VH-VL binders against p60001. Designs and how they scored, part 4

Target 1, 193 residues: p60001
Amino acid sequence: MNTLIDNPKAMASGYLAMAQMFSYPDADAWRRLTENGLVDPALGRETLEAEYLGLFEMGGGTSTMSLYEGQNRPERGRDGILQELLRFYEFFDVHLNQDEREYPDHLVTELEFLAWLCLQEHAALRDGRDAEPFQNAARDFLVRHLAAWLPDFRQRLEATETTYAQYGPTLGELVETHRSRLGDQPQKSREMQ

## First folded at step 4 (VH-VL)

Design n44 (framework fv_namilumab)
Fold by ESMFold2-Fast, scan of step 4:
Structure n44 (fold): chain C 193 residues (1-193), chain A 119 residues (1-119), chain B 107 residues (1-107)
Amino acid sequence: as target 1 above (193 residues)
Amino acid sequence: QVQLVQSGAEVKKPGASVKVSCKAFGYTFTDYYLHWVRQAPGQGLEWVGWINPNSGGTNYAQKFQGRVTMTRDTSISTAYMELSRLRSDDTAVYYCARVYGYRWAFDIWGQGTMVTVSS
Amino acid sequence: DIQMTQSPSSVSASVGDRVTIACRASQSISDYLNWYQQRPGKAPQLLIYAASSLQSGVPSRFSGSGSGTDFTLTINSLQPEDFATYYCQQSYSTPYTFGGGTKLEIK
């Protein structure tokens, strides 16, 4: 068990950092990445953008290495995946950006949703409210979605010689730590009341 | 009446192993994590690890990794901590404690088991 | 590992006095801080969890405050049974770590 990120607030920060890392590196994104120490400023934005476009082909489709769950799980059918993801987001009244570059199954969207659930869990625990709905949703979401396609995605990513390859292990550690914490938690939120 | 009752004092030679038990009363054994904390003579408290009695899952402090094993028997509501390859600096009172609430506080403690390691 | 530092290491006080014990974490731990009381030869007992929440059954003369790195435990009006050693503990990340303890002694 990885103990480096073992609470919901720190885990939310990790997910948000990864969401930022895998977002298109426009000028604002580049500034945030360099300020947060996620990329070496000496690399240059143009180099990072070229890596992003070469790996992922912004806008979706059948690019060499897709950032979309539906394209990484062809055996499941994308329509079904999108339907399930929308049910999760709608259940919590989460309004995600739905322009044509950010489908519900985009890696960034899934990471941001997990961060949101972790922040809600943190707030509930801090306030003495029931955190179980957020914990159950995160467990289900990880098992049914991100954890189901991340291992194969990581294997391909880590084989590249790009800046993005170094964050494959980080994504894996976040997901495994989160699953471990949620799956091995017998203490019930209701006991706090 | 919630309580944790531990096994009696042990005296061991260096290189031996010791197995301490902790039996739970008055609550559902599988609903709460159990932690082990030790206290050497004249020193403060040191965390050893935890066990989830429901799953049997464990987490150990890196210092004890490879020497400590935590197990449980749900049929008798008892948790165990076994520490192997004992050294003189393992001499301590070993406590089991139940975790409470969202900040992982130790709300119920066993009475402690003195483990003395001497040649 | 997160280092927990308590001050003072010991304090002498009289029944009826107000006593304050400080605890400092080497990094921010939010409110993942708990306080315990240990009498000689006895197991520790939980007093305060989540930095400021009083454990059920603990007398109201005990209170906790602080967040981030700086925390305090206050005993408003000492009773004879309060002469013991007090420990702070962080549960923010593993390994869980405890302060060195503050021994409260009668004058």
Scores: ipSAE 0.000, ipTM 0.436, lowest interface PAE 16.8, mean pLDDT 84

Design n45 (framework fv_namilumab)
Fold by ESMFold2-Fast, scan of step 4:
Structure n45 (fold): chain C 193 residues (1-193), chain A 119 residues (1-119), chain B 107 residues (1-107)
Amino acid sequence: as target 1 above (193 residues)
Amino acid sequence: QVQLVQSGAEVKKPGASVKVSCKAFGYTFTDYYLHWVRQAPGQGLEWVGWINPNSGGTNYAQKFQGRVTMTRDTSISTAYMELSRLRSDDTAVYYCARVYSFEWAFDIWGQGTMVTVSS
Amino acid sequence: DIQMTQSPSSVSASVGDRVTIACRASQSISDYLNWYQQRPGKAPQLLIYAASSLQSGVPSRFSGSGSGTDFTLTINSLQPEDFATYYCQQSYSTPYTFGGGTKLEIK
């Protein structure tokens, strides 16, 4: 699997699909989910909405879980995590408006940022431009943020009896494929003299 | 090859302004932040600020706020640092440097521009 | 502002020696610590980023370690070209700050 989707354009599509899946399933989101084949239309939006609220917002026991990195890594302190995430977003002029967007550490926001980096990498490679800034940013972001909290998050998610549980492996596969392609250390822009 | 080429040495009187240029070669100018770092003769390194060449956004060290302006011209891949109301203690070599990854490490440096402020 | 303190300010050593330079941050900076080498009359050059990652083309005799507030640069088996001034730099938050420098001199 890693070989088949191991390119920036395909990775971007995967991250955007997961961002759609983990967004609140309002009418517009539901339409996109069914059109893209992520959810069976027979399930019904109200059923998916109930699962979302039960898992991520209302509380239902061990299946209750946060979609925010800061809440999944309390030992790190959320303020520090938010500051680090904002450093990445501001570097590329990815602006977050609190009225229009989720908090910086929301799973959807982190997935959308990775998709954006993959699209910029694709465009740079297509145009013969330097892709290293986007590749290095994606590697650092994965190691420091998403990959650091996703394993525990997906383990809890996969233990639930919900539509969302089946996308735990998909999230893990995207992240692991992306990290495998990029490596764990930043790519070097040039040799030292 | 990747390089940053700066403008030549400047001699200014106290109260004047100086504008130093930094031209990028061998990479996409808008893909990397550019920082300015100065070094007074025989002293250590002091960070002045950065510019995002893509957006034109800037961040300046508080001690220079109100006196420094960083700009860029994407059509010629050139960044500028202008420092106004010069004082004798602004005498330094001014470097531009490209940031490397999110460690904010400076992997490519310009050759430096000596700015001398004397009466 | 985060203050960076280097020790020693100068050190004398011979070719083949092992040299250790320390850098201390006034508050935790995780591993956002870089090391630079500067030869007289030249611009600084990046040696190490993220506290311990060796920059491409830099000889393996250079290594970095540490996290939080205490960091070390080690040069194993000094070569003649290593006599220079070394600076640490924190990139955890603005303003980015540098240590005062360590001048490595031939004994």
Scores: ipSAE 0.015, ipTM 0.578, lowest interface PAE 7.4, mean pLDDT 86

Design n46 (framework fv_namilumab)
Fold by ESMFold2-Fast, scan of step 4:
Structure n46 (fold): chain C 193 residues (1-193), chain A 119 residues (1-119), chain B 107 residues (1-107)
Amino acid sequence: as target 1 above (193 residues)
Amino acid sequence: QVQLVQSGAEVKKPGASVKVSCKAFGYTFTDYYLHWVRQAPGQGLEWVGWINPNSGGTNYAQKFQGRVTMTRDTSISTAYMELSRLRSDDTAVYYCARVYPWEYAFDIWGQGTMVTVSS
Amino acid sequence: DIQMTQSPSSVSASVGDRVTIACRASQSISDYLNWYQQRPGKAPQLLIYAASSLQSGVPSRFSGSGSGTDFTLTINSLQPEDFATYYCQQSYSTPYTFGGGTKLEIK
């Protein structure tokens, strides 16, 4: 999805597509990726799996990328990041990515949470309910977490010669469009109006 | 227009139970957590617990675990706090309060319900 | 449990004064600190959330600062309606805990 997305339902679709793209490409994932047009079937599943493992899991003395916020932000300390992320998830009583037993700071988990918030925002707006809690959570989650580490992550990703490199710009466009729609002004400035 | 309206004062004997209600107006009941905070006469504030009106999930302070039960009825936008096996030191004003989104601040408070436990 | 220590317990001041109230947490709570005002016979009212964010509708003379363990509430130019009890509260972890309160009294 290389187009600007400016509504919550479309944003949710974009986040879910990226969550799928950066999940381990097993047989079910490969089927979804090809059906969704995110990868060329001619590439072959084994090639995509090899790229995933080489890039994210099994770096053999070359530059390896982490899919975990905590490892991309060592200056912050991972334990603090995990506690803060869990607080966002627990507020809404959401359970994310249970099959992989992933840490809360995995890229896929953060993308799935943003998709969930966008879907809740969409449902609230459709039903005439208060969307503000979902919008506030999404704004603050983006500023405190994904947007804080994505720029350096995508720069490294886009330098690779892998299928994943083309989705660096897509991740950036989703985050930038979402932040633009929500406004990322500090809470204090808004409250002092 | 957003407000929380609580039930009226209660007088109970030691060993009895009390059930306080908190009705929400002017917002979507299931989009915010509701907490209960008490204040004994002339004392400070003490957190009792919270309920997630959407899921029915609850979390209670350890001091009250086993004696407090929080429930809700989404059809009438009302939350309840039931405290059992009352003691004289449970005498307090009990407040319900709405949690401000992800900041975990009590932005809207009920007017309070005085619960007096005396023999 | 996280213990919240508030100081002073009471302060006497005149209209127009600048007043500061301190709050200390027994462990780091990041910016998960809120300030409330309680007038006699009334429910508490939120003034500041996330340590420094002013709640909508609250006068700009109120401000909050701090992070980690040490926090301050400041009232820049005290008004007659500000004579009340003030409480800090941590929402970092359950059970949520409050400071002992600071009673602001007319000099």
Scores: ipSAE 0.007, ipTM 0.543, lowest interface PAE 8.5, mean pLDDT 86

Design n50 (framework fv_refanezumab)
Fold by ESMFold2-Fast, scan of step 4:
Structure n50 (fold): chain C 193 residues (1-193), chain A 119 residues (1-119), chain B 112 residues (1-112)
Amino acid sequence: as target 1 above (193 residues)
Amino acid sequence: QVQLVQSGSELKKPGASVKVSCKASGYTFTSYAMNWVRQAPGQGLEWMGWINTNTGNPTYADDFTGRFVFSLDTSVSTAYLQISSLKAEDTAVYYCARGPFYYRGMDVWGQGTLVTVSS
Amino acid sequence: DIVMTQSPDSLAVSLGERATINCKSSQSVLYSSNNKNYLAWYQQKPGQPPKLLIYWASTRESGVPDRFSGSGSGTDFTLTISSLQAEDVAVYYCQQYYSSYTFGQGTKLEIK
């Protein structure tokens, strides 16, 4: 529920579900999507695969939408975005092994990093350790990266007549709920300096 | 289906040049690095370098500077390897291989292009 | 430049038996910050391009049978095929991607 989505453990589950949804729907991924209730089994994997390829990876390398922050923010220059993302991941010594086959700015990679931060926040709170470093990183990451490009991305996604369109609002609510809980400004903490 | 398709075999004289193509399909071309690997007849694999498909910046292994040029045409999702001033020792099968930016391993390979240099 | 050395150069193993291939790097390929070994294993069958089997020294690529496993850390690595099948006849290569990229010379695996 909404009560669960407001805590770090539930938030992490939400981010991981969205990471699963926007990953390429191979046979293994399709099984997980149907088992987790993210897609109707009656849709069929071939239909979901065709929608994924048509939206994000048209034949010949052409796509109608990009899943990469750098391509959704051409005014920033992708190299700059990639280096900034790598600095976030390196600061926490995070290498998201499952997603190392993608560039650092892939939507799935950014969602998995946020999930990781939420899981670390949860563990810190449970163990009576300082959670502020993870909270401050998540706030900064959302403001500088995912939240900065998601609004335009989801507007385009929600205009499509695809299974993926229904998850535009889900992504938005997840990010908005997380930002609301953390606030827009960094806390007066020096742990992230 | 993710696939890399390379151009056909070439027979060249020493001093000539050759341009090998590698056309990608089934994935977003600019999201993965493209590597070049050669294999001389009866020999093992030798990494030549990679090109960042998003920026166009090439990186060459020490043995593959000067005569070797990596380039792209992103409008047709194609990477190119050009070898100038061909030598007999350049005789080899040349592979393109997709490698993620994070991950430096190579999960999808072209079928290979045999370049034979003989006088 | 990191030099990769495989052993043996070739081996013959009976169907159903275990095959073991070793790989040594001249320098550690363990990145201390993430505790990952930047080492991959590839399989190349005659007339075909190489196929990725294992990365991060021990992580199996999707679709690779469970009988293939990788182990080791730092400078010493092993590829194990627990129960050899006929389709496993190939040349196997280790590769480091810690500092630039280098391949081992390859190990030819044959059925006895």
Scores: ipSAE 0.000, ipTM 0.438, lowest interface PAE 15.6, mean pLDDT 83

Design n51 (framework fv_refanezumab)
Fold by ESMFold2-Fast, scan of step 4:
Order: C-alpha cells, then sequence, then structure tokens
Structure n51 (fold): chain C 193 residues (1-193), chain A 119 residues (1-119), chain B 112 residues (1-112)
C-alpha cells in the first residue's frame, strides 16, 4: 500500500506502523499488527515468524538480510555509525525501547526515532512553539543514516517473495516524502564536496 | 545571517563573580551544541566544555569544574558562562562557539569577551 | 587527555610560497569504525576569534579558499597553504575531537 503522507502526525503514524511491521513478531507485536491492519490474521503468527527468521536471522535457502544500518554500510565502520546514532538520541534525551536483540542501528530503532521527531514537530506546531530543532534533526538523520542505506536494503527486500517485501515501497515512500518536505541537509556542502 | 554576539568586556576584583552572555541568531539555537573556549593573554586555546542546548546538560573539561557554570535561556537563544570566586589567573578572552551535536568541530564563533581580574 | 603538539612554533614564508604546518597527537584520532580522523584546523588573526578551516582532517569548510588543504591520518597531520597570501598571516591551531577536545599550542605564520 502506497500512502503519501505529507504532515508530521501522519508521517509519525507511518513510521510507527513500519516499526511494528519490522519488529520481531512475538505475541504483543502480532496483536498490534492485526489490530492496526498491517497483516492478515489468516496468515498466522507462526508463518510471519518463520518469514522473519528466514529473511533476517537464519537464511537457509533464502539469503539473510540485515536489519542493521552498520551491517548494510560495509564501506563505513559500524561502531562509528553507532556512536553517531547515540549522539542523536542523547542530544534529544531519547531512550528508545529496545529489545535485547536490537542495537541503536536497528531499522526499528531508527524508524522509532524518526516517528518521535515527527511527533515532537507536530506538538510544537500545534502549540505554536519552534519546530525547527526536530525538523533539522530529522533532515540530518535521514541524509546521514536511514536514507543512506535504505535504497539498497529495499531493493533486496522487494526481490523476496515474503510478506515483508510488500512494505519495501511503503518504507521508500515515507523516507522520500519526509525528505522532500524537509528539504536538503544543511551539512550537505560539507560532505558532498 | 548566522552569528554569535557576546557581552562586553569585564573588569573585576578577585573574589567577584562574572556572567558572560552569548546570543545566537540566524539559526535554530537548540539544533547545535554550544562550546566555551578560553584564551589567556599570549596563550593558546583551551576547550572548557559544552552545553547541550536541547537538554540544558553541561559537560566540563577537567580543569573547569567547580567555579565555572554553563547555562541557557532558550527563550532568547542565549548561552551563559558564569565564573565565581574570580582569581587573577582567570584573566582571559572567553569565546562561545557553535558545534553540531554529532561532532565537536566549531564552525561559528562569538567575538570573545575579555574578562580582566585585578585589584 | 590527548596532547596535541604542533611544529614549528613559528614560521616565516614569502608571499606565493608554500607554507606547511605539522600537528602530532599523543594517540590516534582515527576512529577505525567510521574511518574518520577527528581532527580540525583553525585560523586566528590578531584581535579576532578562531575560524574553522578544515574538519575530518581533510574536509575544507565552506567558504575556505582552495589553497588551504589538510592531510594525514592517525597521529600525524599537516595543514598546507599552497600559495601564501598577505591575509593568511595568523596563528594556526589543530584540534582533536576524538575524545575530550584539545588544541595544539599554535603555529604563528608570518610573511618574510
Amino acid sequence: as target 1 above (193 residues)
Amino acid sequence: QVQLVQSGSELKKPGASVKVSCKASGYTFTSYAMNWVRQAPGQGLEWMGWINTNTGNPTYADDFTGRFVFSLDTSVSTAYLQISSLKAEDTAVYYCARGPYYYRGMDVWGQGTLVTVSS
Amino acid sequence: DIVMTQSPDSLAVSLGERATINCKSSQSVLYSSDNKNYLAWYQQKPGQPPKLLIYWASTRESGVPDRFSGSGSGTDFTLTISSLQAEDVAVYYCQQYYSTPTFGQGTKLEIK
């Protein structure tokens, strides 16, 4: 489902939906997915769990894909990526809910941070407060992190014949719509020379 | 235009306190960290610490704990450096400087505030 | 703390000639995980605040002339001014931001 989302509240809902979709499908996650209409209940949790494990954790006949930015950007070191992500989270005093199997560079963690920034932007605009800190952080975060690795990740995801492949276009639409609304990264001239 | 404007020079006696201001304009104040850098007469640059403009949390270099306090007034996009119990060796130009929160390079600097401590 | 040491303490160069300033760190400022050197160069003219010239050891700040370049990795860094101009008379500082930021002692650049 391709949905064009052009305001921060709707954008946050999109990011949270994708965070739910790419979380490990335990009983709580499955309940949220079915309640929010992201997955057909007739599929069954066991089937979704098997697809998740096959795609992202175990492989076998299917090539394993990483859900971690650091593992999707081999020309850069993961520890450097982790430290920069932690500086973003620390600056906003954001302590994201992380599973014991997740790290700061997990797709779900990055999507949750973007959702948080969009919610703060929405609240600031609603209250007549300055939204620019959240907009600038989201722009920088997208350019330096999620948007930098999502295109290649998405290409590989969409080549699979899994339930998760259906959400590759949704991830791309969210990121590109968000970037288009925010404009270019202020640090682009420093990095792209 | 992005700029940092600091308060004017101060002449103080030993034991007094001083509060230096640094007013930001032309950018979103809370999107950048604010650094403080000291330069004693005829000496080099000393990084004193930084303050997280979004949370208000200061971090001090080891030589600048105790008598030195970093604070903010985000409603007027201003950072402050307060020095208590002034000593002659505190005589220096004090600079504020903007840095991105994801690294500590400093791209925009205030003009500096000379603090002179003498009897 | 990481100690930054510059050489020479002062340097006199003729207009149009190359000026080279060196900076050594007491430990590596290369972060192996992102392959970046956490090192910056600043220019300070008399009576003025420092101006950022170079960051990430070799990336030139916007608006800084092409004659300024940074090189090096790990513990050994160089700032080069390829063709010295009168307005380049200043004290130059290297700074690491790998850990708690520290500056070199400065190199005073003068015209011969």
Scores: ipSAE 0.014, ipTM 0.538, lowest interface PAE 8.5, mean pLDDT 85

Design n52 (framework fv_refanezumab)
Fold by ESMFold2-Fast, scan of step 4:
Structure n52 (fold): chain C 193 residues (1-193), chain A 119 residues (1-119), chain B 112 residues (1-112)
Amino acid sequence: as target 1 above (193 residues)
Amino acid sequence: QVQLVQSGSELKKPGASVKVSCKASGYTFTSYAMNWVRQAPGQGLEWMGWINTNTGNPTYADDFTGRFVFSLDTSVSTAYLQISSLKAEDTAVYYCARGLFYERYFDYWGQGTLVTVSS
Amino acid sequence: DIVMTQSPDSLAVSLGERATINCKSSQSVLYSSNNKNYLAWYQQKPGQPPKLLIYWASTRESGVPDRFSGSGSGTDFTLTISSLQAEDVAVYYCQQYYSSYTFGQGTKLEIK
């Protein structure tokens, strides 16, 4: 559990917590989840792994969900989505958590990028530097990527009876709070005369 | 208001080097990519590459690798184009142009710097 | 690289009349994920730097007169000036920014 507030540092913590929650629950991930109070240690790692595999992998023939934007937006074409995501990451020379992600469009990768942008925004504001590059990137990234596929994803997630279902609302509140703070239009320094 | 101001014209001999500057004002320098565009006398526009103003990392078009170097001094909001081992074919007006990161078109341009390479 | 080809190379139009400039890309510049055409138009007057007129194929840049309009999708694009003014004499360039950046060869617009 975490608290949502309208400042970039707290928002980064929320995104990182969700990135941890939706990572494969290996030994390191399980340690982080229990240390951060996101999961009850009494549940046991094997139970959480079974839930993860049942929801997000082949799961032995029951309906499964994808953690990849490209698979949640097949009408848009995954190659196009991957190319645009890479343009965002390349501009900021960002090397996200490569040990814990597969493709640029994985939910965890997108959450980690938003957390990174929020941390850079926080540092810029603290230092009296311009935060606008990070704010503009976060706004465009949310509108074009995460916010575009999250609503349908979380609706399916919240219908399950799993540990993961309880974090659907948290994902939605993070994205909605972030978008409301930033707005849907980039602020431009250009004179409009 | 947004301005990109470039250094003055240069007359150079073959084999010399030149460094063209492009000073930005009226916006946050690191929020936009800086592009370089060449225009030879009587010819069209040719994109040379861009530099990431946040990271300092340059990207060069295939025809502009080797002798061409993009660099920055973020403390004075200035981008630089250096051309080494100048050849007569490098004679051109060189423009800097601001690119919107995610939208990528060039919304503001410097006035251009004429580089003439002649013996 | 995507090759951009403009037509005609030069065009003479009477004051007050319509001017149409065409631009063709060797590959589609329509991005399926956002349904936008990565195409811009620039105006360059003698002795001046280029000026952005149109982006996303049809969106007019702030401060650009409404007589300028862009249209087209995929590989075929047009720039239209509905009522030519003397100040519109220039070379016009299309540009794709879908894969790297490539300019057309330019179209010179003159008064007849």
Scores: ipSAE 0.007, ipTM 0.525, lowest interface PAE 9.5, mean pLDDT 85

